# Ledger of designs, part 43: VHH binders against Profilin-1 (pfn-1)

Target 1, 132 residues: Profilin-1 (pfn-1), of Caenorhabditis elegans (q9xw16)
Amino acid sequence: MSGWNAYIDTMTAAAPSIKRCAIVGAADGSVWARTEADNVFKASEEELKTFVALFNDVTQVPAKGADIEGVHYVVPRTEESLIFGKKENTGFFAVKTKSAVLIAVYEGPNEVAAQVRKAVESMQTYLNNAGY

## First folded at step 21 (VHH)

Design vk1 (from vj15 with L50M)
Fold by ESMFold2, last read:
Structure vk1 (fold): chain B 132 residues (1-132), chain A 122 residues (1-122)
Amino acid sequence: as target 1 above (132 residues)
Amino acid sequence: EVQLVESGGGLVQAGGSLRLFCAASGFTFSDYSMAWLRQAPGKRREWVAMISYAGDFDYADSVKDRFTISRDNAKNTVSLQMNSLKPEDTAIYFCAAFDSFDSGDTYDYDYWGQGTQVTVSS
């Protein structure tokens, strides 16, 4: 991988239903890479700082939901390092690595969600094993 | 036997109000996030509102500020208060349940009701 943007390309290629995707720093929400051009990931710096802090206690997230890109998502399920959110025919998966949070926003029926989760978890595992 | 049973549908004049109820049985209701969806003839079923097992909620943009979802874990019910109804709200409304604590890797609703018809006349 010659840069963080290659990881974005890997995730979007693995799950075509992903429409926007980002890799952000787990401590501060700083953007390391994101989808660009016609599908720019458009979250603000303050929004991302709040978003990554949700991983400090994922058990609290279903009671509050999650905001990203100015959209509120109901969070019906979380796991140790994973947050799943829903809004209409869209949703997101976010996973935490040692140093980063991977965020994938998808569109489509609920059946595509497993493919999106697989794409982000594969990258999570890869980055964790690489020390990130 | 798991059941979700909707009630409260009917014919309402535009601008009126209606309250839908969903009674749940046969599963641990407090472990489920609940949703209302609707389907008009010839249209795809669309998400209307969702309330997580822990109480957070949201709505489709088209119904925001007019509809209110709520749940009562003591009575195993979810309701949808629908105000300022419009003809475009005409649809069959379905209650659906999502297992928030299942370890499976599916992300579709686990249970569905049979639906209740809402018809809004001009």
Scores: ipSAE 0.809, ipTM 0.913, lowest interface PAE 0.7, mean pLDDT 92
Fold by OpenDDE, fold request of step 22:
Structure vk1 (fold): chain B 132 residues (1-132), chain A 122 residues (1-122)
Amino acid sequence: as target 1 above (132 residues)
Amino acid sequence: EVQLVESGGGLVQAGGSLRLFCAASGFTFSDYSMAWLRQAPGKRREWVAMISYAGDFDYADSVKDRFTISRDNAKNTVSLQMNSLKPEDTAIYFCAAFDSFDSGDTYDYDYWGQGTQVTVSS
């Protein structure tokens, strides 16, 4: 699992607005890698289990929202393998791969969101091609 | 023509209440998530509340438990009930619309109102 930390570094380097991010198992929400040190991703096991289950039917997520790290986000947009949430000057992108969910929490104006999405989707594509 | 028109602003005393309305036209209202933002003099525009096209909502910490956002898709309106108002709530309040079904790479609000002034006196 130590190799997964490199993917965290890749995403955070690609989008400086990402404050915290994690790679978790799509089946159970188990943490494979996460930001640490000054930017610890703090979502609980139960929270992540609930979160990854949102991908079972993303069309329902805008009605419910999503909780990450004890914070509730309004979800104004979803796609087949993507959930986008907003909260004040923060937000998140979550994308699903074959076996994982990538979660990136960012801070900044709305203009930074596109770069964050690009970072997580690039990693999504890479992992999918690698069989993950 | 796309229109977002805010109303309901005015002068109130601290502890008072106001209800803001935003009337939308010229687009499919039910496909948009709606938000209220505000800008005080000399300060940055700040997020106040948002309600998704599907009805989930949230608030800035500074207004939580005092403000209530709601929408009426039949009337193409979004409202903001503001209770227990404080002088620091003084600002121009803007209604904004977010296209929830856009497949592009834009994550900003697509439409804005001109704003309505809210002034809370001590």
Scores: ipSAE 0.904, ipTM 0.945, lowest interface PAE 0.4, mean pLDDT 95
Fold by OpenDDE, fold request of step 22:
Structure vk1 (fold): chain B 132 residues (1-132), chain A 122 residues (1-122)
Amino acid sequence: as target 1 above (132 residues)
Amino acid sequence: EVQLVESGGGLVQAGGSLRLFCAASGFTFSDYSMAWLRQAPGKRREWVAMISYAGDFDYADSVKDRFTISRDNAKNTVSLQMNSLKPEDTAIYFCAAFDSFDSGDTYDYDYWGQGTQVTVSS
């Protein structure tokens, strides 16, 4: 496994509510690492290409939502480098680093969301400091 | 004073329709994404539909193609058109508001209505 897989493990360990997770290239949506085995992150390359492009203007995302793994999410909140989506008892956090996008899909009540955000933002900070 | 007031609930036969309304006051409605949730007796609270402050929306799979959520920022209202109702739709329906511009780390709804009862008979 590549070094990027270790970062997947770090995020999923930090937030048990994360069901699937991926690190993808910010430029083209190429998958650098993802959860596998029983929790395979299944977004297609074309879908990820579209998804990472959302960060070109996050302010527009709430008007159109976001699609991950064939599922549409309402996006009630964005920040400069963050997209938050909701769907039933699931949601996602996506954050952008210098060269990557981290995507974490979680399941649970609203109370788990803060922990998921903390996990992906911690990784975001780490990767940014490392030059990625 | 912040208020969310639901209306439009009632008793209907299976296959019937209802239109729920939620009237908001006391906060900047246009800055909030709005959701409908429901709770049936003895069951967990269930997410039904959500519409972002910018107008994108989605539904729980159980109500998709039967329910329609919409909002009117001029009137500070969000509505839920409920068609082809089933006994399984029986519940108290709540309107909830999500602050889409909160700078904090809260990802729960900020405001809740008291709910309106919907009963669908077989």
Scores: ipSAE 0.919, ipTM 0.955, lowest interface PAE 0.4, mean pLDDT 95
Fold by ESMFold2, look of step 21:
Structure vk1 (fold): chain B 132 residues (1-132), chain A 122 residues (1-122)
Amino acid sequence: as target 1 above (132 residues)
Amino acid sequence: EVQLVESGGGLVQAGGSLRLFCAASGFTFSDYSMAWLRQAPGKRREWVAMISYAGDFDYADSVKDRFTISRDNAKNTVSLQMNSLKPEDTAIYFCAAFDSFDSGDTYDYDYWGQGTQVTVSS
């Protein structure tokens, strides 16, 4: 989906530490857009279906962690529509909109995480306001 | 006052084991996710293991299957069991605490211990 790829570009430009990024359907994890080529977002259909279901009750996620791209992340913090995961010097932020889940996988020290969160939450707000 | 105090470090032969402990005081321990990090001479500090406030955990790939992190909220402790130690595990090991319920924009650790030395002889 060409139109959705512009949103991928917007998030990666806003936070250069984002290495891989995707927009997936909140109901089923279907991929609407993702980073491609050198930075392909490699999550499987089965993995994404499981991942988006975590938003059914984010309070349970810190006890289980989250898997994306075959990597297990410890989830030390969640909020109503946000999941933050950590593994070594990498992490992810995922946020839920009305229809979608935005996933950004980043590399860098903890201090870059705030900019990654800001990038995905800005897009979350935009898509929610647009009805998605 | 907040304190994290590591113990259990020391000298051990390659292939041996050590168990590190981190005793926490001055904050609501059960609200914090806990991590072990280490710094070898001449290297940057690296993430070793983390355990969420709710009990999920994981490890750096270099220590996976050799190290085990656990927490005891009744005793306000987190521990790191280190088996099959190698000379490259030689480092100062730090305990760190991450406020799991702070909704601010910072994602850094709030508290650090002073560290405990682990030295693995070849």
Scores: ipSAE 0.828, ipTM 0.917, lowest interface PAE 0.6, mean pLDDT 93
Fold by OpenDDE, look of step 21:
Structure vk1 (fold): chain B 132 residues (1-132), chain A 122 residues (1-122)
Amino acid sequence: as target 1 above (132 residues)
Amino acid sequence: EVQLVESGGGLVQAGGSLRLFCAASGFTFSDYSMAWLRQAPGKRREWVAMISYAGDFDYADSVKDRFTISRDNAKNTVSLQMNSLKPEDTAIYFCAAFDSFDSGDTYDYDYWGQGTQVTVSS
């Protein structure tokens, strides 16, 4: 699991607006890697279990939103393997790979969101091609 | 033509209430999440409330328990009930629409109203 930290570093380097990031198991929400220290990703195991289950039917997520790190986000947009949340000047992108969910929490104006999405989707593509 | 038209603003004393309305036209309202933002003179625009196209909502901490956002898809309107108003709530309030089904790379609000002035006196 320690090898997954490199992917966290790659995503955070690609999008400076990302404040916290995690790679978790798509099946159970188990944490494979996460940002630490001053930018520790704080979602609980139970919360992550609930979160990854949202991908079972993303069409329902905008009706109930999503909770990450004890914070409720309105989810105005979903795609088959993507959940986008907003809260004030913060938000998150979550994308699903074959076996993982990548979560990036960002802070900044709306303009930074596109870069954050690109960072997590690039990693999504890489991991999918690698069989993960 | 796409239009968002705010109404309901005005002058009110501290502790009073106002209800803002935003009437939308020219686009499929039910496909859009709606938000209220406000801007006070000399200050940055700040997020107030948002309601998804599916009805989930949230508020800025500064307005929680005082403001209520709601939408009526049949009437193409979004509303903001503002109770217990404070002088610091004084601002121009804007209605904004977010395309929830846009496949592009833009994650900003697509449409904006011209705003309605809310003034709360001490």
Scores: ipSAE 0.874, ipTM 0.932, lowest interface PAE 0.4, mean pLDDT 94
Fold by OpenDDE, last read:
Structure vk1 (fold): chain B 132 residues (1-132), chain A 122 residues (1-122)
Amino acid sequence: as target 1 above (132 residues)
Amino acid sequence: EVQLVESGGGLVQAGGSLRLFCAASGFTFSDYSMAWLRQAPGKRREWVAMISYAGDFDYADSVKDRFTISRDNAKNTVSLQMNSLKPEDTAIYFCAAFDSFDSGDTYDYDYWGQGTQVTVSS
């Protein structure tokens, strides 16, 4: 699905603090697109399968956290279609569309988080409108 | 009035232990995820540990297996047990509160303590 790579580029361009990101299938965690080259998104298929399942009940995620790329994140906040994780000077936003989960791992102070959220939510809106 | 008050800091020899406490008041403690951060002399403030409002927690790699974070919602406290302390752990330690149910776009800590000094001598 090389066409999905453009959406990765769009998100990373919108929020420079995003270090790695991926678009995966909401049903099974299959990778549709991901950052590559110097910033390869390295989550395994099994890990992503587990991750996307978190959206079945986001209210439970803060109790268990989330693992991405072998790294455990504390999840201090969730919304209906959003999971926010934090670890040291990094964090992630994951948002769910009709058919996909967008995951963006960022690095920086807390101030950069808002821009990252905006980037992934903008893509979320776009994909939802497109039927994905 | 919102308050976060740290205690338990002090001078300790390398290899020693300290237990920090943070007492919260003036807000619904159970709705907040709590974190410990520290700032060493001449260094940037760094994340040490965090515990979600629902009890999941994690640590910075530099303190993992040495520090333990816990919270007591009945007492509105969060604690940091620090074992096997090293000189590089010397810093002012801050307690911070993150509103886990905020509907806004802010992802910073809402409340901060004044900090407690931890000094580890070699």
Scores: ipSAE 0.925, ipTM 0.959, lowest interface PAE 0.4, mean pLDDT 96
Fold by OpenDDE, last read:
Structure vk1 (fold): chain B 132 residues (1-132), chain A 122 residues (1-122)
Amino acid sequence: as target 1 above (132 residues)
Amino acid sequence: EVQLVESGGGLVQAGGSLRLFCAASGFTFSDYSMAWLRQAPGKRREWVAMISYAGDFDYADSVKDRFTISRDNAKNTVSLQMNSLKPEDTAIYFCAAFDSFDSGDTYDYDYWGQGTQVTVSS
């Protein structure tokens, strides 16, 4: 297993409500690692290229939303390096590191969102400290 | 005092239409994303539609192409146009407000209306 795949496992273990997860290149949306097997993260690299570009100006994202795996999410909140999306009983957190974007799609009530954010941001901090 | 007041509910026959309104006061409406949720008898509350503070919106699959959400920041209102109503749309409909500029770790709705009853007969 590559080091990046291990990071996927770390995030999914930290937040059981995460259904699918991916680590992609911040510059081009290239997939470095993703959940596989029963919970395959299915976003195309073309879609991911568009997605990672949202971080060029996160303040504009709530006006247009975000698409992941062919699903449109309303984005009610952004921060400097974070995008939060909602749809029905699902949502996502995306955070940007120096060179990567971490995406976690979760399922559950609103109460699970905080744990998902914590898992993704913990990985964000780790990767940033490692130079990624 | 924060208030969300729903109106426009009622009894309608299947295939009919209703327009729900939610009037907000007591907070900076333009800083909040607004949502409609509903709760049918014996069922859990479910997400129906949401419109961000910046105007992007989406719908639950069960109501897509039948319902339309809109907001008017000048009037502090959010509305839900409901067309082609079905008996399964029967529920109490709630307006909810999400603080889009909260720096905290809460990802729930901050304010709720009391709800308005929508009943669709067969």
Scores: ipSAE 0.925, ipTM 0.959, lowest interface PAE 0.4, mean pLDDT 96

Design vk1 (from vj15 with L50M)
Fold by OpenDDE, last read:
Structure vk1 (fold): chain B 132 residues (1-132), chain A 122 residues (1-122)
Amino acid sequence: as target 1 above (132 residues)
Amino acid sequence: EVQLVESGGGLVQAGGSLRLFCAASGFTFSDYSMAWLRQAPGKRREWVAMISYAGDFDYADSVKDRFTISRDNAKNTVSLQMNSLKPEDTAIYFCAAFDSFDSGDTYDYDYWGQGTQVTVSS
Protein backbone atom coordinates (compact mmCIF):
# COMPACT_ATOMS: atom_id res chain seq x y z
CA MET B 1 0.00 0.00 0.00
CA SER B 2 2.79 2.36 -0.94
CA GLY B 3 0.27 4.71 -2.51
CA TRP B 4 -0.91 5.67 0.96
CA ASN B 5 2.46 7.29 1.64
CA ALA B 6 1.48 10.06 -0.73
CA TYR B 7 -1.38 10.96 1.59
CA ILE B 8 1.06 11.18 4.49
CA ASP B 9 3.14 13.61 2.43
CA THR B 10 0.05 15.63 1.58
CA MET B 11 -0.93 16.09 5.22
CA THR B 12 2.58 16.95 6.39
CA ALA B 13 2.98 19.44 3.57
CA ALA B 14 -0.34 21.09 4.44
CA ALA B 15 0.63 21.49 8.11
CA PRO B 16 4.35 21.84 8.81
CA SER B 17 3.77 21.51 12.56
CA ILE B 18 2.83 17.87 12.09
CA LYS B 19 5.76 15.86 13.39
CA ARG B 20 4.41 12.37 12.91
CA CYS B 21 1.31 10.94 11.34
CA ALA B 22 -0.23 7.67 10.30
CA ILE B 23 -3.07 6.16 8.36
CA VAL B 24 -4.40 3.02 10.00
CA GLY B 25 -7.28 0.62 9.52
CA ALA B 26 -10.35 1.64 11.46
CA ALA B 27 -11.27 -1.96 12.19
CA ASP B 28 -8.01 -3.28 13.60
CA GLY B 29 -5.46 -0.46 13.79
CA SER B 30 -3.24 -1.97 11.11
CA VAL B 31 -0.77 0.56 9.71
CA TRP B 32 -1.37 1.48 6.08
CA ALA B 33 1.15 4.33 6.02
CA ARG B 34 3.16 6.43 8.45
CA THR B 35 5.88 9.02 8.66
CA GLU B 36 9.35 7.49 8.71
CA ALA B 37 13.03 8.48 8.68
CA ASP B 38 13.66 11.09 11.38
CA ASN B 39 9.99 11.31 12.32
CA VAL B 40 8.93 7.70 12.63
CA PHE B 41 5.43 7.13 13.96
CA LYS B 42 6.12 4.49 16.60
CA ALA B 43 2.77 3.37 17.92
CA SER B 44 2.54 -0.40 18.37
CA GLU B 45 -0.12 -2.55 16.78
CA GLU B 46 -1.68 -3.27 20.15
CA GLU B 47 -1.79 0.40 21.02
CA LEU B 48 -3.35 1.29 17.69
CA LYS B 49 -5.95 -1.42 18.07
CA THR B 50 -6.95 0.18 21.35
CA PHE B 51 -6.82 3.66 19.87
CA VAL B 52 -9.10 3.04 16.90
CA ALA B 53 -11.61 1.41 19.25
CA LEU B 54 -12.01 4.80 20.93
CA PHE B 55 -14.13 5.82 17.98
CA ASN B 56 -16.77 3.29 19.03
CA ASP B 57 -17.86 5.91 21.56
CA VAL B 58 -15.98 9.18 21.31
CA THR B 59 -18.08 10.75 24.07
CA GLN B 60 -16.28 8.59 26.62
CA VAL B 61 -12.77 9.44 25.48
CA PRO B 62 -12.41 12.69 27.49
CA ALA B 63 -12.88 10.65 30.67
CA LYS B 64 -10.06 8.25 29.88
CA GLY B 65 -7.75 10.13 27.50
CA ALA B 66 -5.80 8.53 24.70
CA ASP B 67 -2.39 6.92 24.37
CA ILE B 68 -0.20 7.30 21.30
CA GLU B 69 3.37 6.08 21.04
CA GLY B 70 3.42 5.36 24.76
CA VAL B 71 2.41 8.93 25.58
CA HIS B 72 -0.81 9.79 27.36
CA TYR B 73 -2.82 12.72 26.06
CA VAL B 74 -5.63 14.56 27.74
CA VAL B 75 -8.58 14.74 25.36
CA PRO B 76 -10.47 17.96 25.97
CA ARG B 77 -12.69 17.74 22.89
CA THR B 78 -14.28 15.17 20.63
CA GLU B 79 -16.67 15.24 17.71
CA GLU B 80 -18.49 12.44 15.92
CA SER B 81 -15.43 11.47 13.91
CA LEU B 82 -12.70 13.50 15.61
CA ILE B 83 -10.55 13.19 18.72
CA PHE B 84 -8.32 16.05 19.89
CA GLY B 85 -5.59 15.55 22.48
CA LYS B 86 -3.13 17.83 24.28
CA LYS B 87 0.13 17.39 26.15
CA GLU B 88 2.69 20.11 26.90
CA ASN B 89 3.73 21.66 23.59
CA THR B 90 2.25 18.81 21.60
CA GLY B 91 -1.12 17.47 20.61
CA PHE B 92 -2.86 15.27 18.15
CA PHE B 93 -5.84 15.13 15.86
CA ALA B 94 -7.39 11.84 14.94
CA VAL B 95 -10.20 11.59 12.43
CA LYS B 96 -12.14 8.62 11.20
CA THR B 97 -13.07 7.87 7.60
CA LYS B 98 -15.22 5.06 6.26
CA SER B 99 -12.43 2.53 6.68
CA ALA B 100 -9.43 4.37 8.18
CA VAL B 101 -8.25 6.50 11.07
CA LEU B 102 -5.89 9.38 10.37
CA ILE B 103 -3.61 10.35 13.26
CA ALA B 104 -1.48 13.50 13.24
CA VAL B 105 0.81 14.38 16.13
CA TYR B 106 1.94 17.99 16.09
CA GLU B 107 4.35 20.19 18.01
CA GLY B 108 3.95 23.89 18.69
CA PRO B 109 1.76 26.44 20.39
CA ASN B 110 -2.01 26.11 20.34
CA GLU B 111 -2.17 28.46 17.36
CA VAL B 112 -0.91 25.74 15.02
CA ALA B 113 -3.72 23.35 15.89
CA ALA B 114 -6.23 24.85 13.47
CA GLN B 115 -3.96 24.20 10.52
CA VAL B 116 -3.37 20.62 11.62
CA ARG B 117 -7.09 19.99 11.90
CA LYS B 118 -7.66 21.44 8.46
CA ALA B 119 -4.99 19.18 6.99
CA VAL B 120 -6.40 15.96 8.45
CA GLU B 121 -10.01 16.91 7.72
CA SER B 122 -9.16 17.69 4.13
CA MET B 123 -7.64 14.24 3.80
CA GLN B 124 -10.65 12.77 5.59
CA THR B 125 -12.96 14.33 3.03
CA TYR B 126 -10.83 13.16 0.14
CA LEU B 127 -10.66 9.58 1.37
CA ASN B 128 -14.36 9.44 2.16
CA ASN B 129 -15.19 10.59 -1.36
CA ALA B 130 -12.85 7.95 -2.70
CA GLY B 131 -14.69 5.27 -0.73
CA TYR B 132 -12.10 4.79 2.00
CA GLU A 1 -18.53 38.67 33.28
CA VAL A 2 -16.09 35.79 32.96
CA GLN A 3 -13.43 35.57 35.65
CA LEU A 4 -10.64 33.22 36.61
CA VAL A 5 -8.93 34.16 39.86
CA GLU A 6 -5.80 32.36 41.02
CA SER A 7 -4.68 32.22 44.65
CA GLY A 8 -2.28 30.34 46.90
CA GLY A 9 1.01 31.52 45.50
CA GLY A 10 3.90 32.72 47.63
CA LEU A 11 7.47 32.18 48.76
CA VAL A 12 8.62 28.74 49.87
CA GLN A 13 11.89 26.94 50.41
CA ALA A 14 13.07 24.16 48.15
CA GLY A 15 11.35 20.93 49.11
CA GLY A 16 8.30 22.79 50.36
CA SER A 17 4.71 22.69 49.20
CA LEU A 18 2.04 25.05 47.92
CA ARG A 19 -1.53 24.61 46.82
CA LEU A 20 -2.86 26.86 44.11
CA PHE A 21 -6.53 27.53 43.55
CA CYS A 22 -8.43 28.91 40.62
CA ALA A 23 -11.97 30.15 41.12
CA ALA A 24 -14.11 30.42 38.00
CA SER A 25 -17.25 32.44 37.40
CA GLY A 26 -19.36 33.74 34.56
CA PHE A 27 -19.42 30.56 32.47
CA THR A 28 -20.54 26.93 32.67
CA PHE A 29 -17.49 25.52 34.42
CA SER A 30 -18.44 21.88 33.91
CA ASP A 31 -18.24 22.31 30.13
CA TYR A 32 -14.61 23.38 30.25
CA SER A 33 -11.37 21.52 30.53
CA MET A 34 -8.96 23.33 32.82
CA ALA A 35 -5.21 23.80 32.65
CA TRP A 36 -2.35 25.27 34.62
CA LEU A 37 0.46 26.99 32.78
CA ARG A 38 3.47 28.87 34.07
CA GLN A 39 5.92 31.49 32.88
CA ALA A 40 9.34 31.78 34.45
CA PRO A 41 11.41 34.97 34.21
CA GLY A 42 12.84 35.36 30.74
CA LYS A 43 11.26 32.14 29.53
CA ARG A 44 8.26 31.28 27.41
CA ARG A 45 4.99 30.11 28.89
CA GLU A 46 4.87 26.36 29.42
CA TRP A 47 2.13 23.83 29.99
CA VAL A 48 2.08 22.33 33.50
CA ALA A 49 -1.07 20.26 33.87
CA MET A 50 -4.51 19.75 32.41
CA ILE A 51 -7.72 18.10 33.53
CA SER A 52 -10.52 17.43 31.07
CA TYR A 53 -14.12 18.32 31.75
CA ALA A 54 -14.64 14.59 32.31
CA GLY A 55 -11.82 14.22 34.83
CA ASP A 56 -8.87 12.74 32.97
CA PHE A 57 -5.60 14.54 33.61
CA ASP A 58 -1.91 14.66 32.81
CA TYR A 59 1.23 16.60 33.66
CA ALA A 60 4.36 17.98 32.11
CA ASP A 61 7.27 15.60 32.57
CA SER A 62 9.06 18.21 34.68
CA VAL A 63 6.35 18.19 37.36
CA LYS A 64 5.05 14.65 37.13
CA ASP A 65 4.86 12.83 40.49
CA ARG A 66 5.25 16.16 42.32
CA PHE A 67 2.16 18.08 41.24
CA THR A 68 -1.49 17.05 41.43
CA ILE A 69 -4.32 18.71 39.53
CA SER A 70 -7.93 18.38 40.65
CA ARG A 71 -11.25 20.06 40.07
CA ASP A 72 -14.45 20.64 42.01
CA ASN A 73 -17.38 21.35 39.75
CA ALA A 74 -19.65 22.11 42.69
CA LYS A 75 -17.37 24.97 43.69
CA ASN A 76 -16.21 25.94 40.19
CA THR A 77 -12.59 25.50 41.18
CA VAL A 78 -9.46 23.85 39.89
CA SER A 79 -6.48 23.23 42.15
CA LEU A 80 -2.80 22.45 41.80
CA GLN A 81 -1.07 20.77 44.71
CA MET A 82 2.65 21.35 44.35
CA ASN A 83 5.00 19.21 46.43
CA SER A 84 8.78 18.87 46.49
CA LEU A 85 9.11 22.30 44.95
CA LYS A 86 12.35 23.27 43.22
CA PRO A 87 13.86 26.65 42.38
CA GLU A 88 13.16 25.88 38.73
CA ASP A 89 9.43 25.89 39.57
CA THR A 90 9.61 29.63 40.22
CA ALA A 91 7.15 31.30 37.87
CA ILE A 92 3.85 33.04 37.49
CA TYR A 93 1.19 30.34 37.39
CA PHE A 94 -1.89 30.83 35.25
CA CYS A 95 -5.23 29.10 35.22
CA ALA A 96 -6.81 28.65 31.79
CA ALA A 97 -10.14 27.31 30.54
CA PHE A 98 -10.75 25.35 27.34
CA ASP A 99 -14.28 25.14 25.95
CA SER A 100 -14.73 21.43 25.41
CA PHE A 101 -17.99 21.86 23.53
CA ASP A 102 -17.12 24.69 21.20
CA SER A 103 -18.43 24.11 17.70
CA GLY A 104 -15.82 26.41 16.24
CA ASP A 105 -12.35 25.70 14.98
CA THR A 106 -10.51 27.26 17.92
CA TYR A 107 -8.26 24.92 19.83
CA ASP A 108 -6.89 27.38 22.33
CA TYR A 109 -7.81 28.46 25.83
CA ASP A 110 -10.81 30.74 25.92
CA TYR A 111 -10.26 32.32 29.33
CA TRP A 112 -7.19 33.17 31.42
CA GLY A 113 -6.54 34.23 34.98
CA GLN A 114 -4.19 37.06 35.90
CA GLY A 115 -1.73 34.62 37.43
CA THR A 116 -0.21 34.06 40.87
CA GLN A 117 3.50 34.30 41.72
CA VAL A 118 5.28 31.22 43.01
CA THR A 119 8.86 31.67 44.25
CA VAL A 120 10.99 28.77 45.41
CA SER A 121 14.24 29.66 47.16
CA SER A 122 17.27 27.40 47.14
Scores: ipSAE 0.923, ipTM 0.958, lowest interface PAE 0.4, mean pLDDT 96
Fold by ESMFold2, fold request of step 22:
Structure vk1 (fold): chain B 132 residues (1-132), chain A 122 residues (1-122)
Amino acid sequence: as target 1 above (132 residues)
Amino acid sequence: EVQLVESGGGLVQAGGSLRLFCAASGFTFSDYSMAWLRQAPGKRREWVAMISYAGDFDYADSVKDRFTISRDNAKNTVSLQMNSLKPEDTAIYFCAAFDSFDSGDTYDYDYWGQGTQVTVSS
């Protein structure tokens, strides 16, 4: 199928700890691609619109956390275009490109988080360089 | 020298309460997000609660509604109020600190306490 789904496959292959991920529009949270079938990324339209708006000022996110797929994550760290969240043995990385937000939800001990971040940031760089 | 020192553990009857404290020194406490984790015999260490440096918090589903995490930046402490304790809560409880302003690729806790034993009998 379409090329956007190939980017989902690239991220999950680069970091097997990623269990669900999505590429959504930065302006409105619309889903461009997501993991599907047995690992469907289930965030609602309203939740995604709220989520992408967090990137309007990432410095305020640690005070309120982030919700994805009905799960609240404590956000202990952000960077200019990156949000990292934790809940139990799961977490997420989200990065913003020019036009999109990449979201990866992973499972595993904290040592896997660096590989997840690398996978999403590599795609962030690729999409930014491509004008997205 | 960085130190995290837990206190407040002990033996308590099922249905009872305990309050754990973690005193921090040797680093800028207000730049760290703080967590409580626990490890029961034969089990992996599990996340119990976390409070960000900016005040947001959450809990593992198994302790939600019974445990409350809080922090006091003036005293450099984080605490865990544990109510309605169950035998399943028996574990060593660890305080852990996460550098919220580290620019590196490390996403593990930077500092750990030695742990305090909580034993819930029934």
Scores: ipSAE 0.830, ipTM 0.922, lowest interface PAE 0.6, mean pLDDT 92
Fold by ESMFold2, fold request of step 22:
Structure vk1 (fold): chain B 132 residues (1-132), chain A 122 residues (1-122)
Amino acid sequence: as target 1 above (132 residues)
Amino acid sequence: EVQLVESGGGLVQAGGSLRLFCAASGFTFSDYSMAWLRQAPGKRREWVAMISYAGDFDYADSVKDRFTISRDNAKNTVSLQMNSLKPEDTAIYFCAAFDSFDSGDTYDYDYWGQGTQVTVSS
């Protein structure tokens, strides 16, 4: 989706440690936009459906972790509408808006994670204010 | 005062086993996710294993199926069982604690141990 691709570009530009990201429907995990070409965000529809359902009760996520792109992440922290996952030197942030879930997969030490969270939450706020 | 104290390191032949322990004090251990990291001479520090405050865990691909992380909230300990050790596992192993209930934007480990040496000879 061309119109949603600009939001992907905004997030990756705001936090260079983001390697892949996507905007998916909160109800069903359908892909609205994602990084493409050399950095394709590779998740199946079934995986994304399971992933977005984690937001039905984020307090249960630390006990089971989260899978995205076939990678299991330990989830050491969640907040209302936010999930943070870790695997080796990589991690992800996912945030929920009214109708979407924003997913950003990054590489780097824990110190870069705040920049990634800021980029994703800024977009979350923008989309929520726009009715999405 | 917060303390993380690692123990159980030592010298072992390839194929052997060691069990590391990390004893924690001075904070609410059950609110923290715990990790083991290691640093070999001349190498960068690398993530080895992590266990969330709620019990989910995972491992670096290089140690998967050989290492097992576990925690005991009653004793405030996290451990790392290391089996089938290889010379490449030689490193200082560090215990680290991550505040799982910090609502700020800090995503760094809050506390680190001083490390325990593991040396695997072939």
Scores: ipSAE 0.829, ipTM 0.920, lowest interface PAE 0.6, mean pLDDT 92
Fold by ESMFold2, last read:
Structure vk1 (fold): chain B 132 residues (1-132), chain A 122 residues (1-122)
Amino acid sequence: as target 1 above (132 residues)
Amino acid sequence: EVQLVESGGGLVQAGGSLRLFCAASGFTFSDYSMAWLRQAPGKRREWVAMISYAGDFDYADSVKDRFTISRDNAKNTVSLQMNSLKPEDTAIYFCAAFDSFDSGDTYDYDYWGQGTQVTVSS
């Protein structure tokens, strides 16, 4: 596994409602690290390539939604480097750094979403400052 | 003032259909993503369907292929067509609005209707 696994652990510890999480290359969706063990992040290479390309123009994402791990999410809000998706009692936050996309899939009531966002944005800032 | 007003609920036999409407006023409807949620007696409120401000939509797995959400930005309405109704669809149905252009860190619905009762008899 990559040396990036510590960052996965940091995000899941910061927001326990995160059930699955990954760091993937922004250019091609290649997996640098992901949750393993009890809750494997299982998106395909082709799905991840399509997913990271959403960041080429986030303003178009609410019209088509986003698919991760074979689940369709309605995307009610995006920001320049952030996509938020919802499906039933689950959701995701994805953020883009210079070189990577961080993806966190969570479960829980809407109150937990802000904590999940904070966890991924803190890592986004850290990786950007480190040159990634 | 903001209002979301549901209508179209009622009593229907299993296998029947109902169409719910939600009329919105007091905000820029086209900036909001809209959802239907429902709450059965003694149960937690559950997400039924959502339609983004830009038109993408999805459904809870339990209602997929039977329910259709749609919106009309010219009339400030969102609707839920409910076909092949089952007794387990019995609930109060709520319309909710999510501000898609708010840059805040809150991710809850900004506005809720008062709900409309749907009762499906065996």
Scores: ipSAE 0.835, ipTM 0.922, lowest interface PAE 0.6, mean pLDDT 92
Fold by ESMFold2, last read:
Structure vk1 (fold): chain B 132 residues (1-132), chain A 122 residues (1-122)
Amino acid sequence: as target 1 above (132 residues)
Amino acid sequence: EVQLVESGGGLVQAGGSLRLFCAASGFTFSDYSMAWLRQAPGKRREWVAMISYAGDFDYADSVKDRFTISRDNAKNTVSLQMNSLKPEDTAIYFCAAFDSFDSGDTYDYDYWGQGTQVTVSS
């Protein structure tokens, strides 16, 4: 999926605080692309299947949080197609398109979070417009 | 006027316990996710624990299994039970509030308390 890897590169370039990132199928969590090599996105198939199902009702997510890469995140805010999670000096944004879920795990103080959200939402808009 | 007021800090020997409280006023407490952070002398402020507006919670790895966060929406309080305290837990502990329903694109804490000192002696 070399074409999908370009989208990973676009998001990580747009927000350098993103350390790991993935594009996964919305129906089953199958990995379409992810950061690799020294910063491999290391979520299991089982974990990703559970994770993408959170988008079936995002309003329930703050009560239980979300797990990615074996890390539990408190979810203090969600929107219809967006989940934001926090753990220590790290966090994630995940957004849903018609066919996919984009996941970006970042490091840094809360001030960097807006840049991460912008990077993933720009890609969300692009993929939705492209029919994905 | 929005206020977050911490209490319960003090001097305690290693192995001891303290319970911190944060009393909130001037905003709709149940709409906020609450956190405890701490800052030791010469160090950066670090996240200790968070509890979402809907009740999920987690802790920094360094305090997991020793600290317990809880909230009481009827009393507008969040608390931090700290057991098995170690000298490295010595810090000013801050309560912070995050607006979980703000549609803006800022993701920082909206309100901070003034802090309460915890000092753990050998």
Scores: ipSAE 0.826, ipTM 0.918, lowest interface PAE 0.6, mean pLDDT 92

